VHH binders against q84jc2. Designs and how they scored, part 72

Target 1, 232 residues: q84jc2
Amino acid sequence: MSKMRNLVEEKFLEFYESWVIQLELYLHQLLIAHNNNTMSETELRHLISKLTTHHKAYYTAKWAAIREDVLAFFGSVWLNPLENACSWLTGWKPSMVFRMVDRLRKSRVVLVEAQVKKLEELRVKTKFDEQKIEREMERYQVAMADRKMVELARLGCHVGGESVMVVEAAVRGLSMGLEKMVKAADCVRLKTLKGILDILTPPQCVEFLAAAATFQVQLRRWGNRRHYVTHS
Key: E = the ipSAE of ESMFold2; O = the ipSAE of OpenDDE; V2 = 0.75 times the mean of E and O plus 0.25 times the DockQ between their complexes.

## First folded at step 4 (VHH)

Design w1 (framework vhh_7z1x_3; at its last look DockQ between E and O 0.01; V2 from the best seeds 0.00; counts 0 for: pae E 19.0 > 2, placed apart)
Fold by ESMFold2, look of step 5:
Structure w1 (fold): chain B 232 residues (1-232), chain A 125 residues (1-125)
Amino acid sequence: as target 1 above (232 residues)
Amino acid sequence: QVQLVETGGGLVQPGGSLRLSCTASGFTFDDYGMNWVRQAPGKGLEWLSGISWNSGSISYADSVKGRFTISRDNAKNTLYLQMNSLQPDDTAVYFCAKGPISSHYLTKSGAFDIWGQGTQVTVSS
């Protein structure tokens, strides 16, 4: 199991590195579209479709990796109660994207009242779905409260024996539950993204996608340079 | 207080070897996956290797695979990096790091919240 987890993790990291490089290329195209007043609606829709496809490709690769080894995406996250409460199911909280929309409304995107109403409706639906998943995760965390069971399962993968078979069955059941929960969270992320793009006009979508890609690329660059927290 | 301290850096000739250590304090070391990261002069941060809390999962960047070996001793709260066949391109400050959550899984965005002070490795003739 440790061999499979190592291979799955390494393969996904290789995919992710190339995925972010391609996102940087699309960011350059989005910035050109933002500054080019002659770009047609057809050209904007084509670029938006490329970005949508690129985001879908991320989740396609992630879901394939999760099917091979969902634990590759979870480490000791279940062992630190403080950090468990601060981290959300292998990714961003779906509602975080509305902070980006709010920032754009303050500075450079003008929305009509019909769009504002639809965005608020989507925000409420996204928050409801997010809370539903948080409630499921809390119930699952109670079932996972026995860290001893999880630790014995991981140690048992290297030892073998009859008592290990009972522990391995429990681990398989937990892994299936985790896979379903991660997929549910990712579906909310995708549905929210697509919902925002459906409400915005093509020029507004380009503004939104450029801001989102800039944020994603900058977070990668900060992580690559240095990430340091001072404390006392 | 939470702390990571790297040691074992120094000057070495091409083809040489060094063993880096990272001693942890102020948190439960064996609850976390650990990583080695380096920064060459004038370059960005480069992830090198990661190891799970119990050493059950280990991964390497292509640039160091086959030459570097990560390991840990949870009884001593210590992470290690054995570096063989060192070349001038390996010259950098080397850091150990853990993420902001109790996890051995890797992510490029906001994954690390505690870093060591770094140890200098210089490879020159």
Scores: ipSAE 0.000, ipTM 0.101, lowest interface PAE 19.0, mean pLDDT 72
Fold by ESMFold2-Fast, scan of step 4:
Structure w1 (fold): chain B 232 residues (1-232), chain A 125 residues (1-125)
Amino acid sequence: as target 1 above (232 residues)
Amino acid sequence: QVQLVETGGGLVQPGGSLRLSCTASGFTFDDYGMNWVRQAPGKGLEWLSGISWNSGSISYADSVKGRFTISRDNAKNTLYLQMNSLQPDDTAVYFCAKGPISSHYLTKSGAFDIWGQGTQVTVSS
């Protein structure tokens, strides 16, 4: 009989590779739309909706996976070392997305003063939410170094029914704390993305999404090339 | 208007083979990954296999690996599942679903894009 295994790392790797292949197709469509300038507003809204749905699918899959094993998302096997090094709480740093918005200000795409004001308000709120989560992460790390946790870790070195169960319960509690924190960070990401798309016009949304997807795809390619250029 | 229609199910003996088809309409089929999932009597949904838009990435659940083969024909807007060495526990209603590979996690969360009526596969024992 075959042994069945539900390994989050294996299953999410398969999902993520497929998700990136789909993102590359959508990036191609975004670049065509940006360069063509002849697409209707309805066609642009449809394309933006495809990207929005694609990102929602990622978070739906991620939240199901972290419920099974949140630790798989810290040092993820489906990400190369460069992608992992650039990660903030298992994903992109929310405030970084405003760097892509700043690109719109320097391009031929004209942002009106009302949009600039709303984007700055959103940036400030995003930074505030981001810092709040960073404080929670700091508190989590400090709690893990607490004397009581160190004593529980010590008990894990002894083979005994009660001590093993107590250590397992503590580890599960720690994992649940990380799951809550990762979900909080993902909520900030989704709110920030939605906020930007709500402020921008459809052509501006296409340029923004193209910039974001280009960065994500290129970061992956740069990191994958590291194995070729650094191991001589 | 947007539809997925599964066909090819039926009654088959253990060790037999069936080929399922899923015909897509109302959306650009070659823009999306596709998946096969099933629901056995009295059980929840189980993800079986997924294929990327260009067939460049394919994945299978351990329960069907080596026995089932997923493929697609983008010119015909059709997804296929070739099922070999069928077992009594393969008895289920089979559905196709739009999405990236690993609707395993999408199945667990109850979030699917589009589901057809399914096609019944019964493996006699």
Scores: ipSAE 0.362, ipTM 0.728, lowest interface PAE 3.3, mean pLDDT 84
Fold by OpenDDE, look of step 5:
Structure w1 (fold): chain B 232 residues (1-232), chain A 125 residues (1-125)
Amino acid sequence: as target 1 above (232 residues)
Amino acid sequence: QVQLVETGGGLVQPGGSLRLSCTASGFTFDDYGMNWVRQAPGKGLEWLSGISWNSGSISYADSVKGRFTISRDNAKNTLYLQMNSLQPDDTAVYFCAKGPISSHYLTKSGAFDIWGQGTQVTVSS
């Protein structure tokens, strides 16, 4: 059975499909840059800027969409089950990128001590922010089971009229909280990404971004092979 | 305004030679790699050659290797393509494009962020 999609889901699905296509294009460029050491620093910085701008565009679109329906992003019909399973508050978990950096270090990326120290500081901060958001999310989720909702649950599933209004009000309240938390999470993502890019050299940034984009694209491909997802 | 302008195209007999020029404006030319790409009638884009920002690296497609020579003059913001031993199958619109050398990857149209308008090269007896 195909899940009925609302307008927000449909619009964002279209956006995301286009966005991913563009990401793949940038990934190609990143790989070229990574494998060809003939690019100037200016070229590398330009490429990095393009990628960062692309990601910012995603969040701009996302934030516009969540104002209309934040709950759409907790179902994320534009993602396959594997992608969704790897999602933390409607996106990638910020602390995950440090593991990516660690993996790069083990391969061929050489970081100086000063970089390592800064990355560690950033990691600690990122984790702190994640935990703070998680606590707030828990608060909103628990609040959903308020007295009114509990009473409605006790009355059974025969809700209509006034009961529907009460439920809708509760959902609206939750949605407002969720929107706030999603935005907060996205801010942590953006700050973390920026922080990493500020610590790394341009060649390292390219390698990092290539790895990140590769992971994102491959995750999507893996998930699509495992689970048939119908996209427009 | 950022732009690339190709010149030097025209009609030439088989075995003849042409020299294409591409003049860049609106960006720091000497910071970027440059490429030549062509499109023949009814065919897709074909990458021909690329040169790094400092001319330290040069690559050619097999189809033009030994016949075409890419060069650049950063002081003049100009990219060049010397084409020798031209053949009828070299007939195409020739574009200069800003971007990294893509000798190791299939050149996608999106690999380059700035394109010229193109110059027509026709090889015919």
Scores: ipSAE 0.482, ipTM 0.785, lowest interface PAE 0.9, mean pLDDT 90
ESMFold2 (binder alone), look of step 5: mean pLDDT 82; pTM 0.831

Design w10 (framework vhh_7z1x_3)
Fold by ESMFold2-Fast, scan of step 4:
Structure w10 (fold): chain B 232 residues (1-232), chain A 125 residues (1-125)
Amino acid sequence: as target 1 above (232 residues)
Amino acid sequence: QVQLVETGGGLVQPGGSLRLSCTASGFTFDDYGMNWVRQAPGKGLEWLSGISWNSGSISYADSVKGRFTISRDNAKNTLYLQMNSLQPDDTAVYFCAKGPIYSHFLTKSGAFDIWGQGTQVTVSS
């Protein structure tokens, strides 16, 4: 049985496919910049600004979409199963970006001790904020199971108009709670990204962004290959 | 320094066809997505279609799906819009705009960097 796509899913699928294609183009530019040491600081800052704007555009579109249908982001049709399996509250896990930062250790651009200290402080704070959201989500899921799901299951046995209205109100309440959790997680993501870019020099920012984009693009390619249909 | 020049507009009868062109200069054309937008008399800007840097992703507004085709020639720094089955309500000034093809999800009328004067399309008998 094919799952029907609603309007929010269709619009965000179209947006996301285009957004990923543009990310791949920016990744190409980041790799060229990383391998070409003739670029000025102004040119590197301009490229970093393009990536920052690109990521902000994603969250602008996402928040508009979750206002209409947050559940579309829990099992997204625009993501392959591998991407969905690796998602933490509808996106990348904030602490995971420090894995990309660790990649800079093998770079020709050496992190100074002051940067290492600031990055470690940011990592600890990010992990703390992440765990706080995880606890809030767990409490939300338990409360949902105990109250809303039982009430929805009970009302599912009735066919009257009043039952429909009560069910709609309960579903909207659940969706509003999830929307708040997703936005809180996205705020941690944006704060973590900004914090890292503020600590790093422009060449280090380029290398970090290239590593992050490479991981995102490759994760999508690995997942898509595993769903390749050999017979048509 | 971005410059976009739209051409190819004109008067056409309902059911007719036109091909619009947009010539770009002042930036690396093949690094950017491009869009077509229009403005009907007395109305705001309406996004019509977008195309990625490599033509790998293309999107259309519902009002033009199946009738209009966007394409680009990166060697010539030129964006095209093939318009078929034209209707009187397609009468508008048509503009090309530099930006990612997903710009229409972020903002509505006035969201696009419009650099040219546009090209007038008039559909009437």
Scores: ipSAE 0.000, ipTM 0.311, lowest interface PAE 10.9, mean pLDDT 81

Design w11 (framework vhh_7z1x_3)
Fold by ESMFold2-Fast, scan of step 4:
Structure w11 (fold): chain B 232 residues (1-232), chain A 125 residues (1-125)
Amino acid sequence: as target 1 above (232 residues)
Amino acid sequence: QVQLVETGGGLVQPGGSLRLSCTASGFTFDDYGMNWVRQAPGKGLEWLSGISWNSGSISYADSVKGRFTISRDNAKNTLYLQMNSLQPDDTAVYFCAKGPIYSHWLTKSGAFDIWGQGTQVTVSS
């Protein structure tokens, strides 16, 4: 473990801190909109658009960063240990957001039958896409234990830990495989988010986005306080 | 309540300099990225510069790069914009905005949520 951060980690830490702070500002706006029955549909759609743009900005920055160093996203320095422990392939697990959707059934703006059916279809599709990615990750992990890879690791040790072209090529191949997997997972996340927002009405979208942002912000606060610390 | 107040605008001749200040209240200033944005007469909003909460990341629009310098003093809850080599086309209302910064990692960003009232800068001979 190194206490030093590389340039990718430093730049993304800077970006992520700013991005989370802006998410908290948007959460404030979402909570005001949720409590204010006088906002027009146009105003609600504009707010939803700001959140959508904000999430797209995250993935644009992330994909630029993983192109340079995908490993920075496994055990990220900009996330606390609780956030890292809750991560699935460097981010939120797509199917978990449907638990937030389920709470909408108990809101003042109740889901109609047609929406429930479409959300269930989306949930099934999302879980199927997740399982495809999990199978691919398992294949990746098996490849790491392959005899040839073990042989290359031994070779690396014999050169005193100095990079050699063959070992470097193998490591580059592994990083490219991880980058592909992370992008695939992020595509499922974006498709799931878009799918939910396309099914929900603007007031329901506001409530859903508020729930999601609240969970993300609260998880960060819980992790920063560390529940394992004894409160005497 | 959350408030941003810009000061330091005025009339300046071409080639001159001005320093704008933005004082923040109602929130923890050193937890947030800050930006400068301007609106020239008859034109839309133009983002000029952004600075992270700790000054570790700073970005500039091409139109002002090399002429303007953004800085902050977290102890004073104040954001600054040092403007040098001012040109007539720099004439605009300048706004302080709380929100994400533009950097090589940040693409086209969403709207800023908290804006100051603005300060007028006029560059004319």
Scores: ipSAE 0.000, ipTM 0.133, lowest interface PAE 16.0, mean pLDDT 79

Design w12 (framework vhh_7z1x_3)
Fold by ESMFold2-Fast, scan of step 4:
Structure w12 (fold): chain B 232 residues (1-232), chain A 125 residues (1-125)
Amino acid sequence: as target 1 above (232 residues)
Amino acid sequence: QVQLVETGGGLVQPGGSLRLSCTASGFTFDDYGMNWVRQAPGKGLEWLSGISWNSGSISYADSVKGRFTISRDNAKNTLYLQMNSLQPDDTAVYFCAKGPLYSHYLTKSGAFDIWGQGTQVTVSS
């Protein structure tokens, strides 16, 4: 917990609060578009593009922040405890968005057979990429308990600059490993989102994005309402 | 026909003040976050401040915190930047930009939908 890490947390908290406020505004626009069937394809594509750009902006800010302090994203101060409890590698679990896609299949928005097939193929691929990252996380955790790392920790107790340099290099390596793993998970998130939007029609994209944004906003509201007595 | 027009720049003495305005047209101004960004001679873009659509959220870069104040008037489709205690290193072209509120992490042009032409601010004795 250095002064620089405190600044990273403060800056990302500031960014995230503003990002969520803008997401709520976009959700309002998505709900209006969903209930108004007179919007042109061009207007719907523009709205979808705004949401896509908004999500990309989040990952641009996140990757800059994790380069400085990746641990800030494990138990983030800008997320409430409920949001943190629902996190998978510092964000939403990619395969969970297919539950929202399944609601589209059962709602007034009808998916054609070709779309159902492509969505199933994407779901399988997303699950595969997700499991690959989970295996890397397990390997990372095992490496932390490895005999070599235990020996390096012991050497860190020795008086002398040589052992200090070796320990510092090892800790830096561990942080870089976490950063790469988080970025890999975020790449799966972005690929999954893009894949779904590429398969869906513009009206279906609007309904999907509205469902996703509604869930994100409601999860935050539910967690924030935990404090309702002396903490309200 | 979407347009952002910055005004209010000029020459000012060190320690002086300027108020910049950005007038928006061709889109629903009160639906969007707005930002101020600058570019000093020979340097890249620097994000300075952002404000949400309803003024409920405001952020500043560390370089301008305590000296600059962002505000908006949605009825007039106008964004403002009040600049106080100006220093020679504040010399730059100042742009307003339509886009979500950003911290120092997001200063690339691709992060904003629409950019103005800019207004020159020169702080010199």
Scores: ipSAE 0.000, ipTM 0.241, lowest interface PAE 13.3, mean pLDDT 80

Design w14 (framework vhh_7z1x_3)
Fold by ESMFold2-Fast, scan of step 4:
Structure w14 (fold): chain B 232 residues (1-232), chain A 125 residues (1-125)
Amino acid sequence: as target 1 above (232 residues)
Amino acid sequence: QVQLVETGGGLVQPGGSLRLSCTASGFTFDDYGMNWVRQAPGKGLEWLSGISWNSGSISYADSVKGRFTISRDNAKNTLYLQMNSLQPDDTAVYFCAKGPIYSHYITKSGAFDIWGQGTQVTVSS
């Protein structure tokens, strides 16, 4: 182990493991619903609501955790290296979910003209919100490299922990900035997810959610399958 | 409304045995194939065994073949899984799942109609 886990990391690891187990159960329910044409619209809406609530529960837990230690979410110990490599600001990149939407359009699912128009408007807005956050991250990185921060970093390198309190205050300030940025990214994620579900019909929502959950679960499985045998 | 209630889990030592039960309501039990699936911590769902509506067809995953036995009692709307020679790797939450009317098992990957909370099986010394 290259890094010891802190309390926030241990608590969120326990939460995330359970959350993923429940996501896989919901994924199987979505796949059955997609393949079984006997489910009513009310039953499909109930299943969609379960998934929406499940994703909201994730962000509720995440925001509580980042208030304590946002840095735990950069290089998360509850994610495998492949999942971490595919992360954008501690989670999925919002515009990437439109690839799942594109699958619906190119498959046998028929989107009406009004839906196509609304999805394109949402895609453009989502990309704009992403670029705004990316500019904020760039400003954050520039602020980290300014004269004052460079001077504080030099003080922190001194033997004996000289100006430890000043360095710790600077690190806390940096963490607060990251927390704001992560929450902004998560808000774009939730708005994009809600926007797509509001545009799609219940059967289309089930297919979209199944595709998204399949990708998330499969990415985790691919990363976990990178097993190296112990030599004799 | 479809309801499936799994019971019979617990703590058992390696080499031990447990018998799981699944009580079904809200549908005509003897019209459907039934399945057992499990989920180990940090892993996906794994299909274990399936049985047809009349017990005429039974199938097992290679990981449990020879150790687990699936059965059903249509008069009691109950599905069973007899688990023998349990190993630490069998530690998981076990669920029963309704199959299609004309299916004798579910696909090894994909669709499961799971309505219960499951029953925890822990195999440890």
Scores: ipSAE 0.000, ipTM 0.096, lowest interface PAE 21.2, mean pLDDT 79

Design w15 (framework vhh_7z1x_3)
Fold by ESMFold2-Fast, scan of step 4:
Structure w15 (fold): chain B 232 residues (1-232), chain A 125 residues (1-125)
Amino acid sequence: as target 1 above (232 residues)
Amino acid sequence: QVQLVETGGGLVQPGGSLRLSCTASGFTFDDYGMNWVRQAPGKGLEWLSGISWNSGSISYADSVKGRFTISRDNAKNTLYLQMNSLQPDDTAVYFCAKGPIYSHYFTKSGAFDIWGQGTQVTVSS
């Protein structure tokens, strides 16, 4: 292992591993519902609610973790390198899920004109929100560089605990800025997910959630392919 | 309203056994993973074990592996914890909790829900 883990990383790794196990179980239920076509609308809505609650649980845990150590989410130890390479601001890129929505146009239940219009409006808004966050990240990176340079200059003149306190205060300020930005990105993700589910019918929601969960699970498996071994 | 009622605790000698039960109401029990957690005197919450909705996935904390067994009866809306080879260090209030199987994030506010008063387990020397 090339990476050192801190307490936040260890705790969130255990949480994430169990969260993924539960996601795989829900994926199994989604695939049965999609293929069986005998479930009532109320049964489908209940299944959709389980997935929505599961995703909310992830963000509840994530936001608690980033308050302690937001940097743990940049190059996360609970994600393999492929998952990390595909991340945008510590998670999935909101606008990319519309590629999965586009596949619903080929489903057994075709999207009606009103749904297509609402999905396009949501897509445009999502892309706008993404671009706003990307501009904020650029500004953050510039400010971070300027702040670090000032603190480094000050450190050249100081000895002992005073220098340590100044550096620690600067690091806390940088972390708080990242926390707000990551949380803003997560709010766009949740709003995009909710928006899609509000537009789609229950069978279409099941198909969408199954596609999204399948992609997430497969991306993890693809990245872990060289690590499939029996241990000890 | 989610309600969880833990029972089965008590005083037991080291090396003894106890079976804890948790009866759930206010939600569809067989749609959720369930967990057992404990809090020893003067310590924080410790996750012990989790079980998926259909018992297809089960996990244990290292401190209880081989000694404790989690199970559920979805027809009775009941979660169980069979505790064997009890040690003085197992003295704690035991809680059941609704949610995905997870091991640490209940201590970070919001990743884990505790809804009952728990049941006291005391392992006397």
Scores: ipSAE 0.005, ipTM 0.271, lowest interface PAE 10.1, mean pLDDT 80

Design w16 (framework vhh_7z1x_3)
Fold by ESMFold2-Fast, scan of step 4:
Structure w16 (fold): chain B 232 residues (1-232), chain A 125 residues (1-125)
Amino acid sequence: as target 1 above (232 residues)
Amino acid sequence: QVQLVETGGGLVQPGGSLRLSCTASGFTFDDYGMNWVRQAPGKGLEWLSGISWNSGKISYADSVKGRFTISRDNAKNTLYLQMNSLQPDDTAVYFCAKGPIYSHYLTKSGAFDIWGQGTQVTVSS
């Protein structure tokens, strides 16, 4: 639909713009730490903690917002079309971050055998959780169609009376189902991120977080100037 | 060990002005967004305003837009709130909070990190 913005969309857009500005500062700090190897282990751990807290703040705000209007997160107005095209259930696809982890194997910072094993175990678990959510979403879409058909059949051509209450109850049920699935996907994202950071050393965490934040910031920049994108 | 110290509160007449200050120590002030929040007697926390690390992004709650101005001095590790046209319902304990700019969603969920002791503002005739 051509719905531009509602109150939830306006408030979350204000939040998201501020959140991205703060992420860009943290990315700058990560790149300095990564490129110059200038920080102590305690300084690196503090920087990693800032990023972890920042991502947690995003999900805290998101979950409060989806409680009010989960549909605002499907085709979000605070994301450009390229960011929306790359979205999986209102955010990044959890297994995708392992591509960034794989780059550490070609990096100046080498993964030891024990880390490689733990990362592979985490990758398998993440893929399993991801597929479980995809199956739940498919079942939800089928049930949603069935429920709409039942309601339409029951109400016939009548547009008033008890029909309004039944339709409102159905819409609330659909929204609650979507909210549950979005939160489940976000939990997989947070568990995957935490799992990776728990396996990696502080210098490796900085390199990983720098790669992830760089991708997020560059994807936004590329999408914002989409009419200048080159064919490559 | 993060410490935030709010000052500048007091008793003021309706229509009056106050400037609150928050002095930060124990962390790199320039690395963080800062926020002002308040808690009126018997009420929950209300987010009022936020400012990014470089002052490039500033946001206000509708209840204070046009009356309050947030600013920061990174050289002094200090956050300010200039409050004009004060009303009796502005009576509250005012806190500064370190971290990302907190919005309606973060304060509504009750999840944000405050290290300040607060400063009491009383608007009464």
Scores: ipSAE 0.240, ipTM 0.665, lowest interface PAE 5.0, mean pLDDT 84

Design w18 (framework vhh_7z1x_3)
Fold by ESMFold2-Fast, scan of step 4:
Structure w18 (fold): chain B 232 residues (1-232), chain A 125 residues (1-125)
Amino acid sequence: as target 1 above (232 residues)
Amino acid sequence: QVQLVETGGGLVQPGGSLRLSCTASGFTFDDYGMNWVRQAPGKGLEWLSGISWNSGYISYADSVKGRFTISRDNAKNTLYLQMNSLQPDDTAVYFCAKGPIYSHYLTKSGAFDIWGQGTQVTVSS
């Protein structure tokens, strides 16, 4: 088990490093596009499509990895401590992206009233879906601490053949439940991202994606620099 | 319009070398990570190596690490795989794959959006 966990961690670390390097390239392209407001709608839509595909590739790889070891995503070795501290159910908190949207109100590309209303409706819906998942996680955590689980853990400490099989089944059930919740959270993330991009114009999408990618890249740099400074 | 064309395969003796090339057209080559994968007779796909858009990140499968070298020439829209110390177990059809993320997780999930036709490599005496 420890060896399988190490393999998942090594493989996803390799994937994530590659994914971040590609994100930095896309961020560079987004910043160029944002500063060049004369790009065609077709060109902007192609760039937005590249970012959308890039995020979908992340979730494809993540869901394959969590099927093997979901716990690798709680305290991930490919994330620095600051990135891990800012995590909500193994990733960004869906409602947080609306703070990036709020920045568009101060930008060169102005939101019209109809867009503001649709974004507020989406924010409310996203917050509702987020709270539903938080309630499911609370139920999971309560179930972990109930008397039946405590007795099962106590029984497992004394290692008899019958006890080992029962404990192993329980642990598999816990991992499957956690995998289901992580996938549910990721679905809310993807749904929220798609919803925002569907409401915004292509120039506004570029600005939003640039703001989101900038925050993600800078958060990683801040956390990595803190580690370096601490050990210096 | 989007196309990957692979060349350089052939018959080689154990211990020999081959260089594979993959020429890309119809997309902005330097915006994407590129991968080499292979399929041996009667076996599934095996990811071998991946390279980032700028060659800043390169990764290899354990089976080829130290023997194979991946590289790219963005000016020529071409991906390369230099194969040294070839073994009979390296006999396979070799494919060039476009992928924004390069990892055996994507190979396992079937998430590559463009595959080349493949080129046969046979290592025998």
Scores: ipSAE 0.013, ipTM 0.421, lowest interface PAE 8.2, mean pLDDT 82

